VH-VL binders against 4-hydroxy-tetrahydrodipicolinate reductase (dapB). Designs and how they scored, part 12

Target 1, 258 residues: 4-hydroxy-tetrahydrodipicolinate reductase (dapB), of Thermomicrobium roseum (b9ky70)
Amino acid sequence: MLRLALTGVTGRMGRAVLELAASAPDIQLVCGLIRPARDPHEVAAQLPAPLALTSRVAELVQGADVVVDFSHPAVTVAVAEAAAHAGIPLVSGTTGLSEHDQAVILRAAQHVPVVQAANFSLGIALLHWLLPELVARLPTWDVELIERHHRHKRDAPSGTALALARTLLAAREPAPSPLVYGRGPGTAPRQPGEVGIHAVRAGGEVGRHTVLLATDDEAIEVTHWVQSRRAYAQGALEAARRLIGRPPGLYSLQDLVT

## First folded at step 16 (VH-VL; from h4 with heavy chain S106E)

Design q4
Fold by ESMFold2, look of step 20:
Structure q4 (fold): chain C 258 residues (1-258), chain A 122 residues (1-122), chain B 106 residues (1-106)
Amino acid sequence: as target 1 above (258 residues)
Amino acid sequence: QVTLKESGPVLVKPTETLTLTCTVSGFSLSTWGMGVSWIRQPPGKALEWLAHIFSDDEKSYRTSLKSRLTISKDTSKNQVVLTMTNMDPVDTATYYCARIPESGWEDAFDIWGQGTLVTVSS
Amino acid sequence: QPVLTQPPSLSVSPGQTASITCSGEKLGDKYAYWYQQKPGQSPVLVMYQDSRRPSGIPERFSGSNSGNTATLTISGTQAMDEADYYCQAWDSSTAVFGGGTKLTVL
């Protein structure tokens, strides 16, 4: 049994991790972190599964095999120090850490295994490994990236699409291709070597990314589709499982799934 | 620069309802984890916490004053409003609003307004 | 709910160490927070979550919390440290302040 402690229990990701962990036969939820300014009894009643709660990071990590963190940089730093002191691994999806905050994480990683990722999709992590292999073997093929998200998404292209585009461009070094954003009226014909990025906004999809590799005569499409944000929680739990027993160090999600 | 500023009447008659507005700048009331508290201090006396509200609209009140207090926020106006009913001369105090920072865990009152003195005349 | 008790006053000579206590039942199970208030001014956070110092607060300020007592310690006390000091803790979803300690430097 993997004894799991969790931060951010009232947040979207924390609730998703809690739900999945509660249903996982190999995981025992042992503690969650809450803010001091809230009643732990009241908060526990709102959670989708039973969980003991504390506001103190030392108590959070006590008796845990791993801590999973989706919170704020101030929490992540405190939890990283406590986890390192207790000798337990840390899985963190918290973003926005300063250089100073990141230095604390690196110090913690000298003592325990730590994985940090902004996106805990296992599929996206594998695409970052797979797509360079495809592009390297198909250097003359046209490459286009199409991403589709719900109507309410404000940014375009998506962060995932920009990261995938960087991976595709890096695979074509030293002759990187220019990025082309959409093809509107009056757009010139496709130029050799360019990578098009197309942002679609419709319906309620969480996220879909298709990389099209094509010639005149054939094409390959690689599509990653997220049906629900629970996919990220699943990825975090899998990262927690794979982190157990590893030597101290700072890991990416890709390191754990490839 | 993060600032909070209290505004409202300087003089209130007994039994009247006090309405205080805290106008915030340099941060958003919609940022997850953020909160604003109201704290008062009678002349020459200790600080007394009254209420707080978080960005997700979770709120709490001092138990002894709960029936007299209402806290709300308007994120579009960057305002937090405290209403206190049935004012009495013992409620004469400087009223402060203070920020609870966005971490969702630290829960300090890290930045305070200048305060506004409310006098309840007899 | 919990009552936080502070000594009403404390006097110290310049350069000496001032230790301001805050007592409450099982206070060491909670986080302690400390605020400095100079005459005519708003309170200023000087310590949070027992021993964490906000940026801009001199290193001579430190804090601890165990058992029933939290302590704010000022080493090398200076005249500018003369102020009222309040402790605060969370009781469930409500905040509780101590009665305050007036620190006099000499």
Scores: ipSAE 0.727, ipTM 0.893, lowest interface PAE 1.0, mean pLDDT 92
Fold by OpenDDE, look of step 16:
Structure q4 (fold): chain C 258 residues (1-258), chain A 122 residues (1-122), chain B 106 residues (1-106)
Amino acid sequence: as target 1 above (258 residues)
Amino acid sequence: QVTLKESGPVLVKPTETLTLTCTVSGFSLSTWGMGVSWIRQPPGKALEWLAHIFSDDEKSYRTSLKSRLTISKDTSKNQVVLTMTNMDPVDTATYYCARIPESGWEDAFDIWGQGTLVTVSS
Amino acid sequence: QPVLTQPPSLSVSPGQTASITCSGEKLGDKYAYWYQQKPGQSPVLVMYQDSRRPSGIPERFSGSNSGNTATLTISGTQAMDEADYYCQAWDSSTAVFGGGTKLTVL
């Protein structure tokens, strides 16, 4: 039984992780973190599953085998230190960390295994592994990336798309290909070696990413899509499972799935 | 620079309602994890917490004064307002507003206003 | 509502160590905060979450919390440290302050 501590219990991802963990037979939820100024009874009433709550970070990690973090940078830093002290691994999806914050995470990673990711999709993580393999073996093929999200998503291209683009560019030899953001009047036709990245906003799409590799005669499409944000919570829990027993270090999700 | 400044009447008659405003600068009341409390201190006496409001509009009050206190915020003006009804001479005190920073767990009053002395007298 | 109890006063000679205690039921299960207040001034945070120093607070200030007692320790006490000190904790969304301790530096 994996004993799991959780931060960000009232947040979107925290709640998702909590709900999923509560139904997982191999996971025991042991403790959640709340703010000292919050009422634990009121917070508990908002949670999708029962969870013992504490405001003390030391207490949070005391009985846990792993801590999963989807909170605020300041909390992440404190949890990282506590995890390192307690000798338990950390799974963190918290974003917006400063350089200073990241330094603390790195220090913690010297003592315990830490996995840090902005996206806990196992599928996306595997794409980061797969795409370089394809691109390296198809150096003359055209490469394009198309992402599609719901109509309200403000960032374009998505962070995930940009990350995938970086992966694609890095895989090109001898030098990274130029990245082109869409194509409009006067920007076509495609130039040799360029990588296009395109954003589509429509409907209620949670997230879809397609990498197109093509010649004049054949093409490969690698497509990943998320049907539910539950996939991210599942990825976080899987990361927690796979992180157990690993040596100290800072891991990407890719490191855990490949 | 982050600052809080209390404003309102310095003299209130018994049974009247006190309205104090805390104007904040250097940070936004809409920032996640942010909060502001009102704390008072009678002359020569200890600090007494009165009320708190979070950026998500969650509010809390001192139990013994809950029926008399109302805390609210105007994010557009970066102001937190405290109203206290049925004032009594025993409510004479310096009233402070203080912030809880964007931390998510520290919840310390890290920055205080200068305070405003409110005297309740006929 | 929990009550935090502090000694009303404490005297220390310059250079000596001052220990200000704050007692409350199960206070060790909560975070303790400490504030310094000089006459005519607003309180200043000097310790948060038992033992963490805010920026600008001298290293001679330290804190601990166990059992039912939190302690603010000032090593090498200086004249400038003379002030009222208040402990504080959170209980179910309620902030509770101690009665305050007047620290006199002789």
Scores: ipSAE 0.767, ipTM 0.898, lowest interface PAE 0.6, mean pLDDT 95

## First folded at step 17 (VH-VL; from q4 with heavy chain P101S E102P)

Design r1
Fold by ESMFold2, look of step 19:
Structure r1 (fold): chain C 258 residues (1-258), chain A 122 residues (1-122), chain B 106 residues (1-106)
Amino acid sequence: as target 1 above (258 residues)
Amino acid sequence: QVTLKESGPVLVKPTETLTLTCTVSGFSLSTWGMGVSWIRQPPGKALEWLAHIFSDDEKSYRTSLKSRLTISKDTSKNQVVLTMTNMDPVDTATYYCARISPSGWEDAFDIWGQGTLVTVSS
Amino acid sequence: QPVLTQPPSLSVSPGQTASITCSGEKLGDKYAYWYQQKPGQSPVLVMYQDSRRPSGIPERFSGSNSGNTATLTISGTQAMDEADYYCQAWDSSTAVFGGGTKLTVL
């Protein structure tokens, strides 16, 4: 039984992790972190599953085999230090860490296994492993990346699409200006070796990324599609499982799924 | 630069309702973990916390005053508003708004407004 | 209603160590926060979560909290440290301030 402590319990990701962990037969939820300015009983009543709560990071980690963190950089830094001191692994999806904050995470990783990722999709992590293999075997094929998200997403291309594009480019020896962002008005014929990125904003799609590899005569599409953000919570829990027993170090999600 | 500024009437009569507005700049009232508090200080006396509101609209009030207080926010106007009913001369104080540090855990009053003196007299 | 008790005043000579106490039942189970207030000014955060010092606060300020007592310690006290000091803690979802300590440097 994997004893799990959780930060960010009132946030979207924290609630999703809590729900999934509560129904997982191999996971025991042992503690969650709350802000000192809130009543732990009131917060617990608002959670989708029972969870003991503390505002003290040392108490958070004491009964845990792993800490899963989706919060703010200040929380992540404090939790990383406490996890390292207690000798337990850390799974963190917190973004926006400063260089100073990141140095704290690296020091914690000298003592315990740490996985840090902005995206806990196992499928996306696997694509970062698979796509270089595919592109290397098909060096003359056209490569295009199409992403689709709901109408409210402000950034374009998505962060996931930009990361996948970097992976695709690293697997090919690109010509100058290898990324093409959409096809604008006017003439826009494909240049040899370019990788196009196309952003679609429509409907309620949580996230879909298609890598198209094509010649005149055939094509392969590799598509990753999420039905809900629960996929990311599932990935965080799986990362927590796979981190157990590993030597101290800073791991990518890709390291854990490949 | 992060700032908070209190505004409202300088003088109120007993039994009237006080409305104070805290105008914030340099941060968003909708950012997860963000909170704003109202704290008062009678002349020559200690600080007294009144209420706070977080970005998710979670609110808390000083227990002895909760029937008299209402806190709300308008993120489009960058404002947090406190109302206090049935004012009495003992409520004469400098009223501050303060930010609750935005990490969602540290919970310090890290930035304060300059305060506004409210006098309650007949 | 929790009560945080501070001594009303404390006097130290320049260069001495000032220790300002804040007492409350099981206060060591909670986080303590400290604010400095000079005459006519708004409070300024000088210590949070027992012993964490905000950026811009001199290293001569330190804090501790155990049992029933939190302590703000100022080593090498200077004339500029003369101020009122308030402790604060969270009681569930409400904030509680101590009565304040007037620190005089003479």
Scores: ipSAE 0.744, ipTM 0.894, lowest interface PAE 0.8, mean pLDDT 91
Fold by OpenDDE, look of step 19:
Structure r1 (fold): chain C 258 residues (1-258), chain A 122 residues (1-122), chain B 106 residues (1-106)
Amino acid sequence: as target 1 above (258 residues)
Amino acid sequence: QVTLKESGPVLVKPTETLTLTCTVSGFSLSTWGMGVSWIRQPPGKALEWLAHIFSDDEKSYRTSLKSRLTISKDTSKNQVVLTMTNMDPVDTATYYCARISPSGWEDAFDIWGQGTLVTVSS
Amino acid sequence: QPVLTQPPSLSVSPGQTASITCSGEKLGDKYAYWYQQKPGQSPVLVMYQDSRRPSGIPERFSGSNSGNTATLTISGTQAMDEADYYCQAWDSSTAVFGGGTKLTVL
């Protein structure tokens, strides 16, 4: 039984992780973190599953085999230090960390295994493995990346799309032309070796990423899409499972699935 | 620089309602985890917590005074307002507003206003 | 409501160590905070989460919390440390203050 501690319990991802963990037979939820000024009874009543709550970070990690973090940078830093001290691994999906914050995470990773990811989609993690295999073997093929998200998403292209683009570019030999962000009047036709990235914002799409590899005669499309944010929670729990027993270090989700 | 400043009447008659405003500078009341509390101190006596409001608009009150207290915030003005009904001479005190720590989870009162003395007298 | 109990007063000579205690039900399971208040001034945070010092607070200040008793310790007490000290904790969204301790430096 994997004993799991959780931060960010009131957030969307924290709640999703909590809900999934509660139904997972191999996971035992042992403790969640709340801020001291909050009423644990009120918070508990809002959670999708029962969970013991504490405001003390040391207590959070004391009985846990792993801590999953979907909170805020300040909490992540404290949790990372506590995890390192307790000798338990850390799964963190918290974004917006400063350089200083990241340094704390790196220090923690010297003592315990840490997996840090902005996106815990196992599918996306596997794409980072698969795409280099494809493009390296098809050096003359045109490569384009198209991402589609809901109309309210502020960042374009998505961070995930940019990450995938970097992976594609790094896999090409010789080095490709610079990344092209969309095309408009006067920006076509396509130049040899360039990689285009395109962002679509419409409707309620949670996230869809398509990598197109094409010649004049044939083409390959690799598409990943998320139907529910539950996928990210699943990925986080899987990361937690796979992180157990690993040596100290900072891991990507890809490191754990490949 | 982070500052809080209390404003309102310094003299209130018994049974009247006290309205105090805390104007904050150097941070936003909409910032995640941010909170502001009102704390009072009768002359020569201990600190007494009254109420708290968080950035997500969750509120808490001292149980014994809950029926008399209302706390609210205006993020556009960066102000927190406390109202206290049915004032009594026993409510004479210096009233402080204080901020919760910037990270939003340590929950220390790390910055205090200068306080405003409110005297309840006929 | 929860009650935090402090000694009403404590006297120390310059250079001596002052220990101010704060006792309350289940305080050992909660974070303790400490505030210094000098006459005519607003309280100043001097310790948070039992033993953490805010920036600007001298190292001679330290804190601990165990067995439902939090302790603020001032090593090498100086005249400037003379003040009222309040402990504080959170209980179910309620902030609770101790009765305060008047520290006199003789």
Scores: ipSAE 0.723, ipTM 0.871, lowest interface PAE 0.7, mean pLDDT 95

## First folded at step 20 (VH-VL; from q4 with heavy chain V36I, light chain V96I)

Design t6
Fold by OpenDDE, look of step 20:
Structure t6 (fold): chain C 258 residues (1-258), chain A 122 residues (1-122), chain B 106 residues (1-106)
Amino acid sequence: as target 1 above (258 residues)
Amino acid sequence: QVTLKESGPVLVKPTETLTLTCTVSGFSLSTWGMGISWIRQPPGKALEWLAHIFSDDEKSYRTSLKSRLTISKDTSKNQVVLTMTNMDPVDTATYYCARIPESGWEDAFDIWGQGTLVTVSS
Amino acid sequence: QPVLTQPPSLSVSPGQTASITCSGEKLGDKYAYWYQQKPGQSPVLVMYQDSRRPSGIPERFSGSNSGNTATLTISGTQAMDEADYYCQAWDSSTAIFGGGTKLTVL
């Protein structure tokens, strides 16, 4: 039984992780972290599953085999230090860390295994592995990236799409031309070495990313899509499972799935 | 630079309602995780917490004064307002507003206003 | 509501160590905060979460929390440290302050 501690329990990802963990037979939820100024009874009443709550990070990690973090930078730093001290691994999806914050994470990673990711989709992690394998072996093929999200998503292209694009570009030798962001009148002809990135906003799509590799005669499409944000929570839990027993270090999700 | 400033009447008659305003500068009250508390201090006495409001509009009150206190925020004006009904001379105090930062962790009162002395007298 | 108890006053000579205690039921399970207040001024945070110093607070200030007692320690006490000190904790979204300790530097 994997004993799991959790931060960010009131957040979107924290709640998703909590819900999945509560139904997972191999996971025992042992403790959640709340702000000192919050009422633990009120917070508990809002959670999707029962969870003992504490405001002290030392208590959070006590008795846990792993801590999963979907909180905020200041909390992440404190949890990282506590995890390192307790000798337990850390799974963190917290973003917006400063250089100083990251330094603390790195220091913790010298003592315990830490996995840090902005996106805990196992599928996306595997794409970062798969795409370089494809493009390196198909150097003359045209490469385009198309992402589709719901109509309300403000960032375009998505961060995930941009990350995938960077992975594609890094795998090309020689270095390709800069990314082409969509194409309009007068720019439609593709130039040699281009990598196009396109953002579609429509409907309620949670997230879909397609990488197209093509010649005049054949093509490959690699498509990943998320049907539920539970996929990210599942990825975080899987990361927690796989992080156990690993040597100290900072790992990507890709490191754990490939 | 983040600053808090209390404003309101400095003299209140018994049984009247006190309305104090905390004007915040340097950051938005809509910032995730932040909170504002009202804390008072009678002359020569200890600090006494009165009420708190988070950025998500969750509120808490001192139990003994809950029936008399109302805390609210106006994000458009970047102000937090405290109302206290049925004022009594015993409520004479310096009233402070103080913030907890948006870190979502420390929850310390890291910034205080200068305070405003409110005297309750007929 | 829980009560935090502080000694009403403490006197130390310059250069000596001052220890201000704050006791309360289950305080050991909570974080303690400390504020310094000089006459005519607003309180200033000097310690948060038991032992963490805000930026600008001298290293001679330290804090601990054990056995339902939080302690603010000032090593090498200076004349400028003369002030009222208040401990504080959170309980069920309620902030609780101690009665304050007047520290006199003789």
Scores: ipSAE 0.778, ipTM 0.908, lowest interface PAE 0.6, mean pLDDT 95
Fold by ESMFold2, look of step 21:
Structure t6 (fold): chain C 258 residues (1-258), chain A 122 residues (1-122), chain B 106 residues (1-106)
Amino acid sequence: as target 1 above (258 residues)
Amino acid sequence: QVTLKESGPVLVKPTETLTLTCTVSGFSLSTWGMGISWIRQPPGKALEWLAHIFSDDEKSYRTSLKSRLTISKDTSKNQVVLTMTNMDPVDTATYYCARIPESGWEDAFDIWGQGTLVTVSS
Amino acid sequence: QPVLTQPPSLSVSPGQTASITCSGEKLGDKYAYWYQQKPGQSPVLVMYQDSRRPSGIPERFSGSNSGNTATLTISGTQAMDEADYYCQAWDSSTAIFGGGTKLTVL
């Protein structure tokens, strides 16, 4: 039985993790962190499962096997210090840490296993391992990356698509490959070695990424899409499971799935 | 630079409703985890917390004044508004707005406005 | 309503240590916050969550909180530290202030 403590229990990710953990037979929710300015009885009543709440980080980590953190850098660094002192592994999805904040995390990782990720999709983490293997074995194949997101997504290409594109390009080093953003009207033939990247904005899709590898005669498509945002919370819980028993160190999500 | 500025009437008659506006500069009221509080100080007396509102619209009021207070925010104008009904001379005070920082946990009043003196005639 | 009790005044000589107390039932189970207010000015946060010092506050300011008492300590007290000091805590979803302590540096 994995005793799990949470930060950010009222946020979107925290509530999703809490909901999934409550239905997991191998996980026991033992404590959650709340802000001092909130009524703990009011917060507890709004949670999908009973959970002891504290505003004190040392109390949060006591009796836990792992702490899962989706919060703010100020919380993350305090939790990392407390987890390190208590010998408790840390899973953190908090972004926006300063260099000073990151130094605190690195020091904590000297004492306990820590995983940090901005995206807890296990599938995307695994693609970063898989796609270089494909490209290395198919060096002459055309590579195109197509991503589809809902109509309201502002950035293009998506951050996930740019990260996947960098992974694909690095697999072709040392020869630089041009990255081509869409194909314009008129004459736009493919050049050898280029990687095309195409952003589609339609409907309400959470996110879909297809890597197309092709020749004149055949093609492979590798597609990852998100069925629901629960996938990220599930990935955080799985990271928590896989972090147990590992030596102190700073891990990527990819380290845990490969 | 993050600043808060209180505005509203400086003179109010008994029984009137006071409306105070806190105008926020240098950050957005939509920033997750942050809040704005109203705190008053009668002349020569201690600080008295009145109400707060967080970015997710979670609100709280001083229990003894709850029936007289309403707090709201307008994110398009980056303003927080406090109304206080049935004003009485005892409510004469300097009214401050103050920020609760965006960490969602520290919960200090880390930045204060300069305050606005509201006098309720006897 | 919970009450935070502070001594109304405290006098120290320059260079001495000032210890300002804030008492409340089980205050050590809560976080204590401290604000400095000079005449005619807005309060300024000088300590939060018992012992955390905000950026820009001199290292001579420190804090503690245990049992029923939180303490703000100013070592090497300077004339510029002369001010009213308020403690604050959260009770459920409401903020509670102490009555204030006037620190005189003479």
Scores: ipSAE 0.707, ipTM 0.881, lowest interface PAE 1.1, mean pLDDT 91

